# Ledger of designs, part 310: VHH binders against q9y6x5

Target 1, 379 residues: q9y6x5
Amino acid sequence: LPPKLLLVSFDGFRADYLKNYEFPHLQNFIKEGVLVEHVKNVFITKTFPNHYSIVTGLYEESHGIVANSMYDAVTKKHFSDSNDKDPFWWNEAVPIWVTNQLQENRSSAAAMWPGTDVPIHDTISSYFMNYNSSVSFEERLNNITMWLNNSNPPVTFATLYWEEPDASGHKYGPEDKENMSRVLKKIDDLIGDLVQRLKMLGLWENLNVIITSDHGMTQCSQDRLINLDSCIDHSYYTLIDLSPVAAILPKINRTEVYNKLKNCSPHMNVYLKEDIPNRFYYQHNDRIQPIILVADEGWTIVLNESSQKLGDHGYDNSLPSMHPFLAAHGPAFHKGYKHSTINIVDIYPMMCHILGLKPHPNNGTFGHTKCLLVDQWCI

## First folded at step 14 (VHH)

Design ga88 (framework vhh_8dlx_2)
Fold by ESMFold2-Fast, scan of step 14:
Structure ga88 (fold): chain B 379 residues (1-379), chain A 119 residues (1-119)
Amino acid sequence: as target 1 above (379 residues)
Amino acid sequence: EVQLVESGGGVVQPGRSLRLSCAASGFTVSSNWMGWVRQAPGKGLEWIGDIYSGGSRFYNPSLKSLVTISRDDSTNTLYLQMNSLRAEDTAIYYCATNKDYYSLAFDIWGKGTLVTVSS
């Protein structure tokens, strides 16, 4: 029987939540599987970019989903979370479900993972749900398990996406112990439901399951605002993305816009595109705007308004607060093994190995994930 | 001591609705996997549906449009709502749970409540 893999994402699940809150169901999952304590995500540390990096193994400049809000100057197209269905945005890379369907004549299934309701290179996930945040975790899980158990060709790769704890992280902030403990308890209960459902259907022992996330969360404050309107007038630029990474498209000379911004706040860095630090791997794509502003951790860029967000992400990917974790269980994985860190781009070649797929060229390093796998030597 | 007590059974007319209750003692309903199972006269056990600790609900596909499982955590009670009842729904209805969250079998059962659907 071919190997099967279910990839689950809980959006915005900061790695150190595992040490600060109780997760009895997730801890039981980890006890019989593997844990990577920190996953170093890609810059910018946002939902669409990092979810696409997980399934392509590419930096954002290479896969083309460079932000949650994008603009293409040649085509005049705009991308946002409410306008994300144009294949144009997704076609710069080949996600694993497309590879899975094309190399081995296998099926893929998807419950709301970003990009799975879009035909990419004329290929859409064999089974999928159109994105709708109102659909319960239960309904997503029911569809995924039905497809895993009743498909021909067999579903060998399945994805499941859930919006929490990201939504609550924004609303309450990660330092709100009372509200975050309630939200994280609910997520742990959903993980318990997931495991129980897979066991009841006879899937658990032969299915590889990865539970991960795209980014973390940091505490914000009304006392840490950068008012962009105090720096520059709206008539000089078009704003493509705002906070905590602002994407600026100049309406006048780029150097003049840069000069108005460069010394405006001690709590943000202002970069001309060619001066963006190499360590971000965030430069070589036309969708990256001519000027990028990067706020310091916990600072919010605003337009002459207060911010109600008590938590945010998108910050420097070297910050531990931006890192998610990865836990996995199944026949491909060791039991009771803990690993310190991997790069988020390393997940793709590991998943290709588990499924027996030839990966497309990618930025991941298979050697970084070897110690997680039973069929590999790590020393 | 863990105990389950079903109630709400009786004689009902075809096409009507009925809600069964399962009162739990010795444990918390919200922390356990719970389900409903029925047995029609002269037939084997038929699974109706489950509710997991996190609130996720899974139903027998043949019954999904006709039943809803819910719980009231404040009264430690599990419910089965049945709609559009037919004569074929005549059965003894059992509430069941497990000793631990990861058990694959119901090992704690109520004594059942009889539902008779007749005109």
Scores: ipSAE 0.000, ipTM 0.438, lowest interface PAE 10.2, mean pLDDT 90

Design ga89 (framework vhh_8dlx_2)
Fold by ESMFold2-Fast, scan of step 14:
Structure ga89 (fold): chain B 379 residues (1-379), chain A 119 residues (1-119)
Amino acid sequence: as target 1 above (379 residues)
Amino acid sequence: EVQLVESGGGVVQPGRSLRLSCAASGFTVSSNWMGWVRQAPGKGLEWIGDIYSGGSRFYNPSLKSLVTISRDDSTNTLYLQMNSLRAEDTAIYYCATPKDYYSLAFDIWGKGTLVTVSS
């Protein structure tokens, strides 16, 4: 019987929400499993990049999903966030569901995880739902559990994605205790529904379940805006992505554009591509633009306008506010173990180990997750 | 003291719809999962479906297109909506809840309400 794994993401679940709000269902899950208190995500700390890093174990410069909005300088193609299904954007890596399906007698299932409705290297998830944010958690859960319990060849890897608490984090900001309390209680109730359904179907004791997220959230304000139009005229550049990491494609003179931007705001770092800090691992890809602007935490880059966002993410991945957590339960995992920090790229080789798959070359380190696993020594 | 009281049963003609109610006292319906179970004359218990605390609903596949479970948290009431009733739907209908959250079995049952589908 091959081992089985369900990977669940709640978009934008900041790690310190666990300390500031009550999660009775998630705490019961953790009591019988493992908790990683902080997951250091990849730069930039955005949805598509980090979701693809989780399932490939690669930095963004290596897997090619470098932002939610992209331009490829070689092919001249544009990527427009959540609805772009061109395999071109996803083909620089091999996600775990593709590798899983290339093994004998294995299927994959997906409820809305980014990339799972796209054929990647001519392989699409065996069972999937076309992305639609209007589809309820109930319908996603019903489909994923049906596929886990009634498929031939058996589903051994399954994914489930939910848009909250990210949508509410943007709308209200993470410091809105009243609204965030309501939203996070609903998330905890959905975790309760998930666990209960797996128990009812007899899946719970033999299924490995990972609950994680792609990034956190930080508070923004109308008092913390960087007006790019005050720095430079539109005629000098094409804007590929805006905030909080702006991707600037100069129309003619890179040096002139850089000089107009470099001292415009004390709350923004301006980098020529070759000067982007090595620690970001955000340099070696044609989809990374010649000039990158990185706003300080809580600052929003705008074009002569106000921002309606009260919360945002995309900031420096060293910031604790950008970090999600990871919780896991199942036969592969210890019970009642807490771990401080792993890198988000470490999740992929851990998942490959659990499923008995040979990982593709990746940026993760299996040793970082050994303490979570019953069949490994903590070194 | 926990009580479940079903109502809405009676004689109904084939092809019609019927909604059953389950009034809960001594606990909050949204604090645990609940379900509906029926027993036709001379037959065993047949599970109809469940609703979990977070609102997720799961049905017996043989009945999924014919029934809908819902709840009104403000009135502490669970409902079972049944459509296109057949003679085979004649049964005593029970609402039930477990004693403890995450329990896999119903511990607390109502007394049932009889539904008779006949001309």
Scores: ipSAE 0.405, ipTM 0.785, lowest interface PAE 2.9, mean pLDDT 92

Design ga9 (framework vhh_8dlx_2)
Fold by ESMFold2-Fast, scan of step 14:
Structure ga9 (fold): chain B 379 residues (1-379), chain A 119 residues (1-119)
Amino acid sequence: as target 1 above (379 residues)
Amino acid sequence: EVQLVESGGGVVQPGRSLRLSCAASGFTVGSNWMGWVRQAPGKGLEWIGDIYSGGSRFYNPSLKSLVTISRDDSTNTLYLQMNSLRAEDTAIYYCATGKDYYSLAFDIWGKGTLVTVSS
């Protein structure tokens, strides 16, 4: 029978939370599985970009989802959460559920993972739910487990996405121990419910389960604001994305706009597209704007207004506060093994190996995840 | 040690709603999964649904639109809300739980409460 894999994401689960809070259900999961303590995500450290990197193994400049808000200068198209169902934005890469359906006589199932309600290369997940944040974790889990159990051809790859702890991380900030303790206890309880449901349905023993996240969270403050309106008038540029990475499309000479912004704040870096640091792998795509502003950790870019966010993400991917973790359990994985760090792009080739799929060209390195797998050697 | 006590049964008219209660003692309802099961006269056991420690709820697909399971952690009580009752819903209703969180069986049962749907 073909191997099966369930990929679960809890949005905004900062790796450091594992050291500062108790997770009895997650620790029981890890005891008989594997833990990667830090996953180095891709720049920018935002939801849509990193979720697509997990399932493609590509940097953002290569898969084309370069932000949660985008503009394509060649086609004049605009992307926002309301326009995310246009296949144009998603077609620069082949996500694993498409590969799973096209290479093998197998089905894929999805509960809310970004991109799974979009036909990509004329292929949509065999079973999916249209994105709706109001749908409970329980309903998402019910659909996924039903599809894993009752499908012909069999569902071999399934995804499950949950918006917490990101929403609460934004509202309270990661340093609010009282509120974050309650939120993270609820996440641990949902992990317990997930494991319990899989056991009750007889799925647990033969299913590979990965629990991961797209990014972390850092503390913000009303004392750490960068007001763009104090440095440049809106008539000089079109704003494509705001904070903490601003995407600037100049209406006038690019050099003039750059010079007005370069000295605006000591708490952000201003880059011409060709000067964006190579380590970000964030340059070679028409959706990356001519000028990019990168705020320092904990600083918020605003337009003459306050910010209600006490936590945010999107910052430099070298920052530990931006890193999620990865935990996994199942027949493909060692038991009781802890690993320090992998790159988020390494998850894709590992998943392809577990499913017996030939990966599309990607930026991940299979060798980085070998020590997690029972059929591999750590050399 | 661990005890479950159902209440709220009785005679109810067709089309009406009824809420059953299950008071737990000897453990915290949020620490383990719990469920509801019924047995109609001369029939076998029929699973209604479960609520897990984290609050996730799973229902028998044939009953999902007609029932809701909830709990009050402060009073250590599990509830079954039933709507649009029919004569076929006449049964003894049991609440049940496993001996521990990882148990895959209903090891601990209440004594049941009788629901009769008639006028």
Scores: ipSAE 0.016, ipTM 0.570, lowest interface PAE 7.6, mean pLDDT 90

Design ga90 (framework vhh_8dlx_2)
Fold by ESMFold2-Fast, scan of step 14:
Structure ga90 (fold): chain B 379 residues (1-379), chain A 119 residues (1-119)
Amino acid sequence: as target 1 above (379 residues)
Amino acid sequence: EVQLVESGGGVVQPGRSLRLSCAASGFTVSSNWMGWVRQAPGKGLEWIGDIYSGGSRFYNPSLKSLVTISRDDSTNTLYLQMNSLRAEDTAIYYCATTKDYYSLAFDIWGKGTLVTVSS
């Protein structure tokens, strides 16, 4: 039987939640599988960029989804959550579901993973749901399991995306133990539902399942705001993205705009595009604006207004608060193995290996994940 | 000891609706998966639907538009709402669960409640 893989993302699941809250269903999953305690995501630590990095193995500058809000100076196009279905934005990389469909006579299935409702290189996921946040976890699970069990050619790669705990992390902040406890208990219960459904349908024993996330969450405050209007008048620039990484398109000389922003706040770093730290791998793409502002952890950039967000992400990817985890179970994975850290771009070549696919050139290192796999030597 | 007690059965006219209850004792209804199963006279067991601990619900496709499973965690009770009842819905209705969250079969069953659809 061809190998099968289900990739599940719970948006904004900060790695250290595993240490501070009880997850009986997830712990049962891990007991018979593997756990990677920290996944170092890509910069910027936002939803769309990191979800696309997971399935392409590429840094944001290489796959082209460089933020949740983007502007392309060459084509004059704008990207937002209301205009994310233009293939133009997604065509700079080949995600794993496209590779899965093109290399072998195989199908892919998707329940809401970013990009799966878009034809990329003229190829859309064989089965998919148009993105709609009001669709229940139950309906997403029902569709994905039906497709895994009843498709020809067989579905060998499937994805499932859920918006929590990110939405609640923004609303309450990660330090609100009472509210986050309730939210995370619900997530654990949904993991229980997932495992039980796979078992009931006879899928569990032959299916590889990865549970991961795109980023973490950090506490914000009304006392930690950077008012951009106090630094520079809006007549000098066009704002492409605001917080915690602001993307600035100067209307005048770039150096003059930079000088007005530089040293405006001790809690914000201001970079000319070519001066963005090499470790971010966030420079070589036309969608990265000429000036980038990076707020310090927990600081919010605003335009002469308060922010109601008590939690946020997008910050420096070296921060442990920005890191998710990865848990996996299935015939490809060891049982009861813990690993400390991998890079989020390493997930793609590992998944290609499990599915027997030749990966497209990518930034991941297969050696970083080989200790998780039963058919590999951990030397 | 885990026990399930169904109630709400009886004689009902075709086209009417009926709600069955399943009172649980010895565990919380949200701690494990539960389901409804029926047996019509002279027929085998027919699965109606399941509700998992997290609230995810799955129904027999032939019955999906006619039934709804719900639970009230505060009263520790599972419900089966049935609409547009027909003579072929005449059956003994069972509530079922398992003592092991990851079990693949129901091993705890209620005594059943009889529903007769007749004019």
Scores: ipSAE 0.248, ipTM 0.705, lowest interface PAE 5.1, mean pLDDT 91

Design ga91 (framework vhh_8dlx_2)
Fold by ESMFold2-Fast, scan of step 14:
Structure ga91 (fold): chain B 379 residues (1-379), chain A 119 residues (1-119)
Amino acid sequence: as target 1 above (379 residues)
Amino acid sequence: EVQLVESGGGVVQPGRSLRLSCAASGFTVSSNWMGWVRQAPGKGLEWIGDIYSGGSRFYNPSLKSLVTISRDDSTNTLYLQMNSLRAEDTAIYYCATHKDYYSLAFDIWGKGTLVTVSS
């Protein structure tokens, strides 16, 4: 009776990979579903911010996860991977699994999606796995499908997160065709495994499945480094986040710190918080620092050291290299339809529509996703 | 020509282990959804487990601790490892492929290999 949705993320799956590599299982999925070729993510193009934007429909300045490393000037709290379990950081928005559990007598299930192992507004996903990168895709899939079939109240919203191809994108860089082809073939095989498991369990024909990602990847180089130590002395500031978007908390006069940074490298832009471009929607939050440095695509900000990353993300969200894709299949979706682009914040109100939930106020536009849905009139 | 050929069956003593093989020809094991099914004398078919194209495995919960499914992609062969064999494991063991449109349907079957667990 109630509609069901499984949201799957392959971290760092650049949209352009679909054109340069073969994906027979994903192609079969798309043939009977829909493909959005580019999803314009939110700035900054990082994992935690964009995963939270997908499930809240909000820009980072509104949902409060503004980076993978944060500082809150009011409370003096620091956020890093080790602090991601503190509800304080996640409580500026209501993610879809919380809404699903509170509006309807329904359950949510989660395998590793960022935020799902944290009580948010005193509500944690009904079923979840504590984050552990060593847990196999097979185990995550086994748990999700078990919960989809064997839960009361019924699981109507489920999430599944996988760290690849992001980890390999960082290690090898997206231009390493030999290593990336192996990694991407494995991901395509995992998509095949997912579809086969859902078919075996009798879920495939009645389950809505979205496969997407949070960002892309761009090639970095030891020849494209910005040494922040050559720009400014450590005694003038506290570094909250480094690369490719540096978050600077001045220890002295803000104008003096800004003046030392603003002309230091032709390969980064330096912004006072109030001068951050409006198109980024990255200004109105206490966790955004007084000075932000934004490196040009492929450039890495360092502190008098080399970078080990051959690929990175976090850059300007207008860059096609930073864009993921979205593919979907199920009773809510058309078959064989291709769409050019949507905004990542549009995914949330679309998912609320599919599940019959009233969305919280959000930055998405439902009209942008109408052509994907069988129960909607196209433009 | 598409076919599956099981081998490795025979008489084994209780408590011992046995590995069955399934050789595929005319298609690739690693690109298909493969499973093992058994039939004890006078009983219906009992599903043992599956291995999917990406390598993920799904077992009958009653048998999960006693069996392991694996494959060798270079030899296009599927395996069933059975441990702690009991008299009740006496059955004909089949290797099979699944159909996309129906989750419990089998498409291509081997001819089976007999396993007898006796003293």
Scores: ipSAE 0.006, ipTM 0.379, lowest interface PAE 9.9, mean pLDDT 89

Design ga92 (framework vhh_8dlx_2)
Fold by ESMFold2-Fast, scan of step 14:
Parts: C-alpha cells; structure tokens; sequence
Structure ga92 (fold): chain B 379 residues (1-379), chain A 119 residues (1-119)
C-alpha cells in the first residue's frame, strides 16, 4: 500500500548528451513520464558531495561531505574516497533512507549509492551492498528489485548507483564522439534492462522511478594545465584535494601562502575561505580549507606532471557542462511533461513528499518541483 | 532470412555439464532481448532465463544456481551453460527473442535441441 520510490544515478551523465546522442530506451521512459532538462548541482561538482546533496537536500557546507578528499581541522581526521567508512564524515546530515526507516517504520534498500554502506546516526539501510565497483549493474538491479518485491516490512525507498558514464568521460573526454557513443548506448541499454526487469516483476505501474546524475563532464587537454609547483614550494602547505578545486592547508602564515598563489595562473581563482563567492554555498564548514583554488572550465591543476584525464568535473556549478538531467516515471509523476531547470537540492523535498515523509530542514524548494507531480497544482 | 538455430543437445550423464549454442541469422543478438525456454516431455514451457540487449541477465529462481546465459557478439551466438544436470532436466531447449522492447511475449523461436539426461 505505501508509495515506493527507486532513485537511480548514472554518474557523470551530462545533460546535453541527451541532445547529441540517441537514447531510445530513455526517450520511451520520458514519453510516459517527466524530464527536467538541467539540474543545477551544488559546488563542488564532485561525486560524493552531490550524491549526498540529492538525498539530504543540503549544500555541501551543511551536510559535511565537501569533497571526495577531506580534512577536518577540529578533529584532525582525514577522509579518503578509498574505503573510509567512519560515520563521523556523514553524521552532519540525515539522508532520506534514515528518515524513511525511523519516521515511517519502513525499510530502505541500497545498491552502491555513496554513504549507504555507512551507519549514519546509528542507522543503516535495511538492505545494502558494501561498495565494490566490480559488481555488475545486473547484480545491483537484481538485488534492488528482489528487495522491492519481497521485503517485510516493505522497502519503500531504494537507491541504485552506476559508475558510468563518468569513468569513460574521464578516460576519453566528452568530445570523443566515437567512444562516448558506445558508452552511452550501453547506458541506454541498461536503462532498457531496468525498465524491462520492473515490468517482468509487476513493479513498473506502481513504482516511482527517478533517473538522474550528480554532475556532467567537460573536455580537458594537455594544453590546459596549471602547474602548482611553479608558484609555491610543497614545504609551505599540505594539499588536501588537488583538481579542479584545490584545498590548501597552510604550514606557514595563510596570507603568505595566498600571496604566493594569487597570481599563479590567469586560469585559476584563488580564494581565502571567507572570500569564496556566496553563490557557491561553500564556506561554513570546518572541512573547507583556509585557501581554495578554483580552476576555469577545462583546466587541470597538476604538480609538475602531465594529466591523463581527457574529461573532468568539479568546476563552477553555473556551467551547463556540469549539469545533469532528471527523468522520472510513476504514479506520482505527470506523463509527457518537460521542465527546464531545478536545483539538485530540490530533489530531496520532492522525494519526501512522494513517500509521505516530513523533510528535515533543507536548502531545497518544494515549489520548484510541483509541476512534475500529479497531486500538486502547477501555478 | 531471420532465424535461430539451437545446437549442442544430446545424451548426457547425471551430474555432468552441457553448453547449448544458439546461432542467429538475419539480426544481431547483442541488439535484442534473448531468452532460453525448455519443455519436458508432456509438460508445459518453462522459462530458464533472459539476457537483455545491455547484457543484464535474469534467471528463473528455481534454476539460478544451475545455469548461466552468455553471448559471443563476434559470432552472433547465444549460449546456455548448464551444470549438475539431473534426469528432470530432460527437455527440448529453445532459444527465442523479443523484438518489441515493451512486450513480454517471445517473438522468434528456434526449432529446439533435445537434451536427455540418462545413465
């Protein structure tokens, strides 16, 4: 009886891929559902931060996952995206699967979504998989659909994460039409497999499904490098994160480090923490370092070396190349409706509404997603 | 001409493994939703499993630990690997395709290949 929602992320799915490549399965999904053409993500436009923003409705400074590599100045703890399972990093917010289990006394299920294999506020999804990139999309989908169909108490919220097209976007760059065409056709086929599996199990007509992503991808080049070693010696600072947003922890006076960096490159903005633009909502957290370097789109910050990345993300969230899309289908959603833009933090209060949950305080605006929903009046 | 041709059937001893092949002509297996179905003597059709165009595989839960579906895109061939064969696995095995992505019915069938599990 309770409404059910499956949230699916294809990492690094840039919104304008929909205009430049054929997606017959995704287009059939959209024809009977809704499409948001651009989702304005949060800064920095990285995987862990934006995935946590989707499920909390919070800016990174508020939920505490401010990068894929972090340092907390108060506790002196270091976070690495390579297998750090310390709940400390995730406890500054309450993600929707925790609220779903505690508020409504229902189950949640997760296949690889960032944070779902960590107990947050002493709560972990009823069903989950430990993160392992080698696990196939097929196995993730099989587990999620089994849990959605056969759980007691019922699974009402489920998440499914897939690493592509991000991995290939980094390797080939988004302008490599031949390689990206093959990758994106494979993604479309997986969307087809997902829809067909839900239909085979009798779940399709009564399940709300959201397909989205955390960020886009922009083309990089060996001709667009910023060599940090040309401006400052490593003895003056500790590097917490490198590119395209460098997080600098000074070992000497902060102003002296800033003065060495501020004229390093015309393709990089250097900010003291207090001077980070308000529009980024990236200032009020102890995990944001005293100096932040922000590279211009397509520029890579390096340490006296070449970069192998032909594509990257993490750049200014106002850039269309950094924007994903959102498509949705199910009883909560209109059929054949197209919307231009929402903020990524708006997804959380919309999902809470669909599930009948009271949202925790968040930075999203429910009004921005009202036109997608059948039970709302679109002004 | 569009056709599917199964091969690899025959008499096998209980406990042994067998791999069936399905060669496609006139279309590409990697672009289609493909399945395996069997029919034991005097029984109805039993679904074994499917492989979707994207490569995702879904099995009949009663058979999941005993079978693996795969394909070789370079030879346009679908395979069914069966392990730990029992007398009750004696059946005619068919490969089939669904051309309508949103249809749950099988469209094109092969003639079948007979598997007999006997000592």
Amino acid sequence: as target 1 above (379 residues)
Amino acid sequence: EVQLVESGGGVVQPGRSLRLSCAASGFTVSSNWMGWVRQAPGKGLEWIGDIYSGGSRFYNPSLKSLVTISRDDSTNTLYLQMNSLRAEDTAIYYCATRKDYYSLAFDIWGKGTLVTVSS
Scores: ipSAE 0.000, ipTM 0.363, lowest interface PAE 13.1, mean pLDDT 89

Design ga93 (framework vhh_8dlx_2)
Fold by ESMFold2-Fast, scan of step 14:
Structure ga93 (fold): chain B 379 residues (1-379), chain A 119 residues (1-119)
Amino acid sequence: as target 1 above (379 residues)
Amino acid sequence: EVQLVESGGGVVQPGRSLRLSCAASGFTVSSNWMGWVRQAPGKGLEWIGDIYSGGSRFYNPSLKSLVTISRDDSTNTLYLQMNSLRAEDTAIYYCATGRDYYSLAFDIWGKGTLVTVSS
């Protein structure tokens, strides 16, 4: 009776992979659903920031997860993505699973989505798994589908996160066609298994399913390194985040540090916090450091060393290589409709509409996703 | 044409392990979803678990710690590994598959193999 939604993320699924590789299961999903060819993510184009933007509809400066590694200048707290469950980092926004539990007599379920194993505003997802990368896609799906069928109050919002193709994109680079073909075929097989499992359990016809991602991937090289140590001595600053967006906390005068960095490399832009381009929406938060370095696409910032990464992300969000896609199927969505582009922050108000929730104030525009929905006018 | 033949059943003592086999002919196990189902005397069918064409495995939660489903694509054979067998595991074990990848039901079944757990 209440509408249900399953939100699935395959980390690092670059939009143009859909054009360069075959995805028979995903294509069958899209044929009876909708496809958004490009999703313009938030800056910086990294996992934690973008996953939180999807579920809050907010730019990073507003939701507070501004990087995978952070420092808060006011409280002097440090954030590590591997072990930090301090609600302080997540409390600047209200994610959709919290809204779902508080506005309606409904439950939420989560398999590994960033933030779902943290109590946010004293509310944790009704059902969740503590983050563990070793847990199989199969086990995540088993838990999600059991919770969707066997919960009181009913689970109406569920999330499922998978680390690929991001891990392989970093290891092999997106231009390694042989290795990426194998990885992407496995993901398509997992999508097939997901659809088949939902059909077997009688969930498929009444469940809205969104398959999306947080960012893309671009090819890196040992020939495209920016050695930060060649421009500034480490004693002048504390490094909060390194590559491809370096977050610099000066130990001396900010202007002096800026002057040492500003001409360091022709393949890196150096910004004082107040000079960060407005289009990034990456300025108004205490966790954004006084100086930000932004590497050009495919360039890696290093500290007098080589990099093992053959692929990376975090670059300018205007780059098509950084864009994921969005595909959706279910009673809320048209069948066989293709849309060119939406902003990643637009996903949140669309999901709130599908679930009948009042969205918290957000940066998304519901009008941008109207053409995807059967109950809306496409004008 | 399409046939599933279970084997490996028999009498086994409590606490022991047993592996059942399901030989498929007329189709490729790696191209279809397959599963195991059992029926104890006087009881209904109990689903054990499935393996999908992509390799994902799904188990009955009450049995997950006790069973493992696998396949050997080179011999076109599905397996059910059972550990720590108890008297309540006494049942006829069936191998089953759906004809279509997106089929909602098992529509091809083997004849079953009897497993008796007794001392």
Scores: ipSAE 0.000, ipTM 0.400, lowest interface PAE 11.5, mean pLDDT 89

